VHH binders against q9uj72. Designs and how they scored, part 11

Target 1, 324 residues: q9uj72
Amino acid sequence: MFCGDYVQGTIFPAPNFNPIMDAQMLGGALQGFDCDKDMLINILTQRCNAQRMMIAEAYQSMYGRDLIGDMREQLSDHFKDVMAGLMYPPPLYDAHELWHAMKGVGTDENCLIEILASRTNGEIFQMREAYCLQYSNNLQEDIYSETSGHFRDTLMNLVQGTREEGYTDPAMAAQDAMVLWEACQQKTGEHKTMLQMILCNKSYQQLRLVFQEFQNISGQDMVDAINECYDGYFQELLVAIVLCVRDKPAYFAYRLYSAIHDFGFHNKTVIRILIARSEIDLLTIRKRYKERYGKSLFHDIRNFASGHYKKALLAICAGDAEDY

## First folded at step 4 (VHH)

Design m1 (framework vhh_8h63_2)
Fold by ESMFold2-Fast, scan of step 4:
Structure m1 (fold): chain B 324 residues (1-324), chain A 121 residues (1-121)
Amino acid sequence: as target 1 above (324 residues)
Amino acid sequence: ELQLVESGGGLVQAGGSLTVSCAASGFRFSYYAMGWSRQAPGKERELVAGISEGGSTYYADTVKGRFTISRDNAKNTLYLQMNSLKPEDTAMYYCAKGYWRSSLTPYFDYWGQGTQVTVSG
């Protein structure tokens, strides 16, 4: 959302980049009896994703080996997940996270919500193709088989990547707000379908007008209304959509705070958000996090993580405990 | 069944112009970053130009001011207009599909079979 602000990441292209030199340094770090983890952190967190892909290509050309494979062999635990995660192209990383959300023990519905509620139409199409290429499975079919009910219907809408873009209509916004208000009062299957179609298909600019009109007619915030009227993963998904429409960096700040505090330190979620948002809006996420929670993201990561894993997360997060 | 098919290559005299084209199919062309890379014998592949979904462009210093990348989303076609060609521009030119997100430089993960451009001096 642009209310006088624009979004910023924490990782930028390195100047005077030399992928051959970086590949040699990483090869040296991985060849020792004890892996030089500080060297891995210093290089991989200070290059943008495109540069990391070029390093991997140079590494393969020079050593005849796969950099990700070598890191997975020598690293363990969450540090391995961070270093390997940095080596995925973004569409493939989204596909990787969705695959493991559905093919692990049970289904990680919060991962499905986070990715599908927050990605643009272009990002959805890119991840669908990456998923098909990497796993030889259709993403839409896997979502359908792993989920059910209105939650499934909403995810199936989002994965189509057919959200409207551009232009606003204030009269339609007033009409849609009345539909949402009725949906919160009646709570029938038909009303859940109407609510889903509005939230999944209208443009972000249009939905901001709808939410304003909803506040005017109901006297209640859209998120508060959803929380009072619905429950389960359907409610969580609807809230995620509304929060992304209003302020996507603030949504990710909320997700990070919940991952760190509500259910203990949920490592997979912290790793995923830091990596996925590092080049998009992670600096803006840090600002929202401190504004809303009173402590910096850096402070909270430092308190919950340890060792080289902590160093890696803090390097991606950047800043310090006294900053945002 | 993703396909990128390059055309328009050939022999051209130094100082001349040439346009190469790439016909894309099997994916939603308008949602992807597209680009051109080239490879001359005995040299590494060089990214020469890129264009984002939003129309932002990138050019290598070697071609900046001489080459122009453009896209036609209605025709699923990518173009590279090459002006003031030099013998050192002689290479196989590859159409590329990839992504360009926020602060990221363009990264391409799929290439066509290429079209040969030869500049005589």
Scores: ipSAE 0.062, ipTM 0.561, lowest interface PAE 6.5, mean pLDDT 88

Design m2 (framework vhh_8h63_2)
Fold by ESMFold2-Fast, scan of step 4:
Structure m2 (fold): chain B 324 residues (1-324), chain A 121 residues (1-121)
Amino acid sequence: as target 1 above (324 residues)
Amino acid sequence: ELQLVESGGGLVQAGGSLTVSCAASGFKFSYYAMGWSRQAPGKERELVAGIDSGGSTYYADTVKGRFTISRDNAKNTLYLQMNSLKPEDTAMYYCAKGYWRSSLKPYFDYWGQGTQVTVSG
């Protein structure tokens, strides 16, 4: 009830796949005076990530060049970010996004929140390894140095990848709900620590019981209570965790809606979510988006993006304005 | 339960000024980011201005330098002071409750019923 029974992506393995042929077509598209951007879109958005990795290997073998490097050299702006983003294995893409969130101009706290609040234990562990391999830095240490306060403490907990799995305990859920209620009333540093430990460490099934017990004792929704009692990035992170526990596709629909309907199209966020979720639950995200906001994701992307960038995003999103 | 009630809309001439207000009830006003969105006939709803619980503000480029958002936590009231009004400012103005995604980009999850502002040229 808190999430959908079934989740689906929008990108699937292509039948009759030939990585050598695809690499050759991409080489032709990139080497000409007139870069064939439609060819790049038509191939890369219609192959799953594993197939794109095979294409990159074939491209290296045929041309002695890196496909991602050649695309970054020939393409510009947000279209470059989409095409290059599609070429990353998921853990490396998460690592890439986190690196640039922390080592770019300022810190992109919303990127840290989105990735660390939404990833599974396995995804966190793979992302940490990818980050270390790619950047020769420890992800945990970079998060610690770039963030502060209870926000930092919460991210440090999430990046450990040690969330409990599968076990439920109704009596403990009632006790945890009382702790959360006290944390909302008192708002001390100790209570913020207890709140963070519960939300970061209990299993999703256990947290759903906790949220139900919280509603019973407080008369208030967990998200509403957090919004009323806390602020800043700490509040945003706690809300993200609760929303992911309840309905992760709905959380991403919410993030996409926010990114599109803020002051200017938040391109990096839209690109990241569409790519990262394309093989997991992007179809389910589209359904939640339409149900919650009354307009399709396709319609909103079409209105805010233009050119080949728009074509690429719509190809990843798939479907027409009436399907969502 | 939770209510946002806008008031102060009306007809003004181009170059004029108007203040719209929003009375909030049913939640702890001081703990939330508040804002103003507007919707002109045949157009999408646009976020105009936001103010967080600490008083930090954000403005859309279309209104920056002309509009001022403020809040009175003791009275549970949000204000939008609109100066140098243009015909293209004509819209229904909606009070919004939400939170900040970042210091510059607030997100709103609840809106009032709106108050009409009409600017004649």
Scores: ipSAE 0.000, ipTM 0.106, lowest interface PAE 21.2, mean pLDDT 85

Design m3 (framework vhh_8h63_2)
Fold by ESMFold2-Fast, scan of step 4:
Structure m3 (fold): chain B 324 residues (1-324), chain A 121 residues (1-121)
Amino acid sequence: as target 1 above (324 residues)
Amino acid sequence: ELQLVESGGGLVQAGGSLTVSCAASGFTFSYYAMGWSRQAPGKERELVAGISEGGSTYYADTVKGRFTISRDNAKNTLYLQMNSLKPEDTAMYYCAKGYWRPSLTPYFDYWGQGTQVTVSG
């Protein structure tokens, strides 16, 4: 990962960076009689991921130990997950989250949807390699064995990382919109297959044209049509794809809002999105969140999280109480 | 607090098989890479096998195709299945706890007391 243009994120490269000094401060925080959690937060949330990797190298050189392992040993609960999560390069973090979504108790389908519907072709190629290297398992095979039906078929398409790029065809968009309209009326297995092939394989630019044409012929929004015509995880996955095509930061704002308000605070989802998006578009996600929900992400995290865990999440999220 | 206890060593005839085990306690076993090293009299300590948290494996060229490393996270136990044993496999075998990094050499920083494996010709 290159440090540089994280203009839409909340975490930026630190000026006058000294990885040896940071490693010493973290070593003192973790190896003392009591773990200095505030020191961990202050350092790790104020360095970009590339700088955290340099700190981990300096820590290993200085102490002969792995920073991630020492944090997992000394920390507990969700605070541990936040601190350890910050130490993953992005493709390895995606691989980590996908592994735990499938190899834990049950399957976390919402995690599979979030990652596979939102990642670019390049991100998908990188996470597949990271998954194989880290877990000695094929990501595609694990998805196949843990899922079923049209939901599985759609995830299997997305994990290929072969979405079209770089061109638009208005005539094809009109034709594809007709296919989507027929799929909503007929709802057969063949129609579900045609629908997922369009949503998974066409470029984002092309799909925006398709959605506009769909509204022109059906009189209905694409998300509304999917919600009326389909159900279960297949419906959730199709909606996630449409939302990412239209406004990916708004999709993540929706996911965060749902995680915070659905049956209490859904810790894994909040942690994953804040970390994964911190150097990409988390600042834009914050803006969409406030615009759509009337309260700031900062405000909601402050109200539902506690202790050093809350401090860590707020440090990643950034922003003021005045941004309510 | 942290403890690694090896077992299953012994005397075995060349061409035979043996499984050594390591019982781990005092840490969260599933968060760490685990490995096996060996040291014969008059030789340097050699890393023979390693396994990541997710099951990725490493084998030294000397044991590749003959030894299989595995882990049982529910039982906090590490295994080394040794097949087609040779007299040169005679060594003290040490269980290790460490860290797996895909772009870096695996690092092991805690070792057990060892279990002796002797292969007769």
Scores: ipSAE 0.000, ipTM 0.126, lowest interface PAE 17.6, mean pLDDT 86

Design m4 (framework vhh_8h63_2)
Fold by ESMFold2-Fast, scan of step 4:
Structure m4 (fold): chain B 324 residues (1-324), chain A 121 residues (1-121)
Amino acid sequence: as target 1 above (324 residues)
Amino acid sequence: ELQLVESGGGLVQAGGSLTVSCAASGFTFSYYAMGWSRQAPGKERELVAGISEGGSTYYADTVKGRFTISRDNAKNTLYLQMNSLKPEDTAMYYCAKGYWRSSLRPYFDYWGQGTQVTVSG
């Protein structure tokens, strides 16, 4: 991601940016008598990712050390994960999250679903390359070895990054809606494959027409039909695709709500979404969250997190502190 | 709108020199690492050279000592000076925007449309 495009995020390029000065302030904060965590938050959450990369380069030039490495040594717990996470370029951060979803204890299928269902063709291509360069492993091969069945087949399709883009075809949308309706009634392996191919390969604009036609034919919402007819991670992945097509910020609001309110709480999911979406659509995600759940994301983070971890997440969130 | 426009490609004799350039627009050029990749017929895209925001440089072993990457932040322009050109340097050359995270290997996430360099021999 670059700093010069239009974004609906919460983090923007800082004016009058001086990477040398910022690097010196961060060096002082990390090497001081007590680590100045407020200084880390104030600098890193108020610079766009590209500016943080410049700070990291200046830090390397001045101290001969990796800024991420120094933060990991000086910081602990989830605060460490937030600060270190901010230092990843977006494709490298996606690769980092996918690697740990598959190479950690067990497989984090919800992380695989979130990233692969939500990323554009360009983002998929870039994360595949970043994954290979950083981990010397093929992303497609690791997905194949860690997953199975129709869930695997669907992820393997998404990781190709070959979703159609461009002009819509209403006649094709009507045909595809009939195929989806039949797939929900028959539920054979062949029908699951047809459903997967439509949801993974058609453009977002085309799929919106397909979902409209599906409701006209079946009398059901596409998400409701999938929830009734399928189960497991395959069902969750298909639902994620539909939600992303309809309203991607609303999908991330749903994921954040689930992560905050699920048993055991999913700190990694909250951190990942706030960082990954901060320069894209996090402002829009905040609006969807309040509209759908009756309370602000800011309010829920305040209740969920504590200490400097809380301060960091709220700084990335950047507002919506009023009552829901 | 993010845009990288390469120019300066063409036909050159083996042993010759050529400079390709890249005009960047739609983003703050000085905030990003920039680079050059190339793709020869039937081969994977190869990272040729990279330059950080601070001016640190990287070169692939295949071009080290022959190619020089440079940037002009005032003009939002990236350059690749290619010397001692070989027939195997024949490729589409792509300007790239990306990141250079500390001392780690540079990573690029956006490429232009390319400019063709053909070396006869």
Scores: ipSAE 0.000, ipTM 0.435, lowest interface PAE 10.3, mean pLDDT 87

Design m5 (framework vhh_8h63_2)
Fold by ESMFold2-Fast, scan of step 4:
Structure m5 (fold): chain B 324 residues (1-324), chain A 121 residues (1-121)
Amino acid sequence: as target 1 above (324 residues)
Amino acid sequence: ELQLVESGGGLVQAGGSLTVSCAASGFRFSYYAMGWSRQAPGKERELVAGISSGGSTYYADTVKGRFTISRDNAKNTLYLQMNSLKPEDTAMYYCAKGYWRYSLTPYFDYWGQGTQVTVSG
C-alpha cells in the first residue's frame, strides 16, 4: 500500500497568542539602551509566520514603525539576517532571496537552484507575484538576463510553475527512461533539452517511476548517471531536481551539510533553509541530516556559529536532545 | 510637527525629464516606507511608486521603467526621477509616509500638499 510522504517542521503556532503583548516586548527590546537580543530570539522563533505577521501589524499600530526596518537598523551581521528573515511571508522571502542572488557583482547560482528546483507550482506562482510587486521587475526576465545556456533554459522552465501533478503512466515512464538514457549517451543540445523537459515537467510520482525504469535499463542510479554525463551548474540543477523528487528533506539536508562544510560556513544558505523550511519539513530535514552524515545539524551549527546568532539558529532548528 | 514638503514640479515637454523631491521632518524618516501618488483632474488619486525602509521599491504599471524612486536618509529626503514624460503624466504629485504591507504593496497614512507636474505635447 502506498502511503503519502509525512514531513514535520520545527515551528508551530504558539498557544494563547497575544500579538499586542509580543509587539510591546519587541519594541522594548529594540528601543532599549542595549538591544535585548534574547527577547527577540525567544519571541520570534516561538511564533509561526502568520503570528509574526500579526505582531508586525500590532507593532506598526503601536509605534508607527516597520518592525523589519527597526530590526535591520538595530541589529548587525548574520543575526540581523535571521531576525529580519523570520518576518517575511514565505513567497516574499523566496522573492527576497532570489533578488539578492541576482542583484550584485556576481550571481548566486546555488540559491537559484535551491529555490527553483524545490518549490511547488503554487509556491512558484506566489513568489513570481511577490517578486514583481516587491521589486517591480519580472522574475523570469531577471533569471534570463543573469543566466545562460542550458542552465538558463532549465530555470526558465521551472519558473513557469507548470509541473504535472498527481498523474502516473508506467508506459510513458519506460519511454521517458529510454530518452534519459539516450541523453546520457549522446549529450547533444537536443538531448539536454529533452532531459530538462522531462525533469521539469513530469510529476514527482511519475519521475519516481522514470528513475526506477532508468535503473532497470542502464544499471545505474539517475544521480550517478547525471554526475558522469554533465558538468557545471546545469549538472547541479539536474541533480537538485532528482534529489527533490526522491526526498526533498534529504536534498535540504545535503544543502545544509554542503553550506556548513564547504570553504567556511555559508551563513546565507543556512539561514535561508532553516527559515524557509521551519514550518514545512525542518524536523524531517534534521532526521535525514543525522541519518546521512552521522552528526546532528544541531552539533554542526553549534560548532560553526557563535553568540546570539548561534542561539537563534539553534532555536529555529529546535535542537536535537541526543546531541546536547 | 510632522511635515512632508514637495518641490521640483513644473512644466516640461513630452519626452522630457523632471525630478520631484520631498523634504520630511518631525519623524524618524529612515524607519518608514515613503512614496508618491498622483491625481489628475477628474481622476482618483493613484499610487505611483513606493520605497520601503529597507530600500525595496514598488512601481505602478503606468510608470514602470520610466520613473525611479529613491531616498536619502541622511537628508530626510525622498525623490522621484521621471523620465520619458507623457501628457498623461500631468498631475499633482503627493509625497506620502506609511508602511509596507505583507501583500508587498505600500500603504500610506500621511500625505503632503503636493507639487504640480504639467507635461505639454
Scores: ipSAE 0.000, ipTM 0.101, lowest interface PAE 22.1, mean pLDDT 86

Design m6 (framework vhh_8h63_2)
Fold by ESMFold2-Fast, scan of step 4:
Structure m6 (fold): chain B 324 residues (1-324), chain A 121 residues (1-121)
Amino acid sequence: as target 1 above (324 residues)
Amino acid sequence: ELQLVESGGGLVQAGGSLTVSCAASGFIFSYYAMGWSRQAPGKERELVAGISEGGSTYYADTVKGRFTISRDNAKNTLYLQMNSLKPEDTAMYYCAKGYWRASLTPYFDYWGQGTQVTVSG
């Protein structure tokens, strides 16, 4: 099992930052006829989120207007989603994505899986607060009402944000591996509950020991066993948890590849991952993507997206352009 | 640069054995499902065998019981041990990289240049 690596984002604080000057440039771009979309891209993708918040404050002070509101009014389609998305603090962006996954047409289970399987305890707690602040609804209650069965029970566990942290226990790992092995053979409701409790509650370092011990006793990989024994969104959620434990940047690379190479570019997923991971590990995701798929993320985005939307995504992705 | 280099092909008599190998570079080998496909003249490319990141294996019915796939993560090398070879096994054999789908079927999206295996009768 791989224990993780140093991770890097693609967006960093701009040196010699002047929020007043940036606000003036954005004001000019948005108040002009036909909007200067290149100016929006060049400024907003080259500032970190904290700097974008300062620009929004300067914009409000100078113009008496809301920057996000003006952008949403002047822009359309996926380009609007990218530019507006950059203006959310991370917990509010997670809350925004979860709200639309549940309150839109149908339920976007893949969005629920991606966010809840990948976020840390701190991120979960912050997104729950942001969700309540933004939508006057309880995130846990909305998940409960929009989902069902073991899939619901697993999401309800994850949204508590109570995953164990700290030290490893090899004896407990051996016991947990036996429980997982029995769960894969018996597949009862009780066994599904025990399996989810282990995957949702044990620390990442402990789970790596559990997965090693599981392979020793069963002769089978944890993901392979889950795929053989379970189905539907429950299976997909359990697999997402295991992949995040093993290598979270590789999980996001997989999600991006799937979104880009599905029939018709899956815009919402690409936008969400690029923005959410831009200051955390998007550079590492880009490396995993190239290693795994033989082509750069930059190359694939260039081929599937168009116009200012493409330019914005490529600016967030930053670098790794290659001939084709 | 991602690269898969096959070796070990050649001419072998029916009933014989042969091992082909694949040297991988430019990616973290242990993170990927690996496999072998083959293509005979005038036929579609056929999935022969696959091995998951964790070591679970898949075999096509045509080779099950005769071929064994294995991997050495320390050496970044994939192997296919072919026993009881038949003239019908004559093909170009391609090393492949991909991932293991929820359907327990490997999906490969990158292939090497291939190594020719010819089985005489």
Scores: ipSAE 0.000, ipTM 0.170, lowest interface PAE 17.7, mean pLDDT 86

Design m7 (framework vhh_8h63_2)
Fold by ESMFold2-Fast, scan of step 4:
Structure m7 (fold): chain B 324 residues (1-324), chain A 121 residues (1-121)
Amino acid sequence: as target 1 above (324 residues)
Amino acid sequence: ELQLVESGGGLVQAGGSLTVSCAASGFTFDYYAMGWSRQAPGKERELVAGISEGGSTYYADTVKGRFTISRDNAKNTLYLQMNSLKPEDTAMYYCAKGYWRSSLKPYFDYWGQGTQVTVSG
């Protein structure tokens, strides 16, 4: 359960939607004298995902072609990834990102952390089905084979999609806080197992009570305690869970800030978050970003991205006049 | 220009094996679902096998366990390995291009010119 905060996205269903007309405009844009990238941006970023799927069907009926494939042929680099990414239903997009996080050169553990720590039970169930359909592989088996140790155990717990919902128990919260405090002091494999089981299985509402009790017992913030006591991807995954429980839009704002300002800046993460959150809470993410970092997400995207790639990201972000 | 060119068809005895291939050009092969359909004399074209961009496979009940679809994205080539062939497998086999992103099975909208497979017996 979310904490009762009102969240909202930046992309909404277009009024007076005509998928046939949109498909014709996109066909002209992709197959004309030169690719009209502004037309692609103006149409695809101003339609919800369900409408984009209807456009793809109309495009196929009209031209006998796949819209995603035609965009891939005409576009390049990160702009290609943005436009193609918009054409994925959300469960398939999560599955796509997880597959490429594990089947490329090395493993993108931060992608695994971001998706598996942040998705609801329903989203996890849907992405598992999409992954199996798309890749003929079991998501759980691929996570197991590509990861190891307590990091693997924690991801395997999350991918079950069995987090408790609509449940709070203040007495149990006090007990769980004691277990977490003991785990931070002792740091054994058994304590790491107990810690992950609490963070992965208790409801968000219950975990907020646990974190309050932990602060009372230890005198320390839960994130600070984890950072002091653990390391590696296990530590990063546990922190991601805590941040999502506290304020999921703020977690994504943090991820975006890190991706934009890290050495070598991580375009894939920016693209993934903007697309995945566009219809959920991206407007709320923008508010958290400005509150925490003093500059708007719009301002930072404008400074790190360029060309049509920049235009596409800014269109998805849907920045305010104040952020111009 | 989009082009699918099938090859490898021929005459084979019942119980035998045959591999047909499809060379694709004029599109980004690895972004599409690919498949095989067949049409026997006097019958409608039927979907035999499909493979998604990520390698998920679909098989019609008539060929399940006997046929294997595979793709080589580096070579822009699609394959259909046919084992335990039966006289009723005699048909023109068409390579197909389509998508498999939002449905429980692949959908194809473009086909090649076909390669004839004849099973005697």
Scores: ipSAE 0.000, ipTM 0.257, lowest interface PAE 15.7, mean pLDDT 86

Design m8 (framework vhh_8h63_2)
Fold by ESMFold2-Fast, scan of step 4:
Structure m8 (fold): chain B 324 residues (1-324), chain A 121 residues (1-121)
Amino acid sequence: as target 1 above (324 residues)
Amino acid sequence: ELQLVESGGGLVQAGGSLTVSCAASGFTFSYYAMGWSRQAPGKERELVAGIYSGGSTYYADTVKGRFTISRDNAKNTLYLQMNSLKPEDTAMYYCAKGYWRDSLKPYFDYWGQGTQVTVSG
């Protein structure tokens, strides 16, 4: 964190929390004559994930039924995906998204990039465990079988969760910057290997020094250099790593902007980011979004989503007073 | 930083009792399911006991009636009281943090370094 800066989410633990009362309200909403979607939104978006797990426990005790199963049965489309997504503990949600990125129609490489480039060592260890327990498959083996080339090698490095932490060496930063500059000039397989080893293994603090030294020797921004020198998913993955190192909330703002303003609303990406970041830095992501794009995230979601789905996304986003 | 620190393991005679404990820090302890897993040499890790935030408990058939899991939310501490210990209970015992699951079994995503329990007989 920068001095005077901080990251902040949009969802916090509810005061005076009563999981039994919440479970009863959700039971009534799901079992009534018509499903009360506003009740689902009002309760689930105003509780942190740990509290939603307590509600699920209370629901099972009261009704002998699974809350997420009942929601999946009564809800449809993207609204179902949002409500069900809120019921996943973070490492299980990461595992869920990675599984569907690889076992769906083709491979969703952008989902693999987003998750593996942005998660901390601890988050990676937790998602590997969650993936194994949920799907009875090894995450590393599935990544290996679904991907190839330098893209695969880079993802395999990231999924080890062995990035250096708290390490800073200005002399080594200068050396690493020279290696990166040579890699952009020569572009061989060996240079691609050296590039991914530096970007995947050095600490975020060390990499910020490397990027500064790279700018000094090359006269070019690291992202601009990668964009000119490489292509395909390998290039997109390297860019994602650099953006996360510089400003992770800004990276997610960029991903949201792209998902919203690509032809058609890329629902899965919007849902995933809002849910995954809601208790971490989503408020900071909102600030970066407005700062960089001149429009609020609230305004853009309101324009591209509709119905209860829109209400749910906006409730998670918790827009500012200026966003109407 | 999230930490789970196990203690209380040791050498015990068959038929004896032992309590292992786990000190938790870096998260809101009362919100999470907590549990105990064990791993004996050459065997798979098994979940032996779990306790949910709401107080519901789970026990493996191998330990049911002999082991008791409990939590002290004020002290951020998890306990496993082990009675009528058998040589086959010899294992490294791991404290775990986890979540509710629809299968009535807790899902755990973080484990401590473990504490060794050895039962002679």
Scores: ipSAE 0.019, ipTM 0.527, lowest interface PAE 7.7, mean pLDDT 87

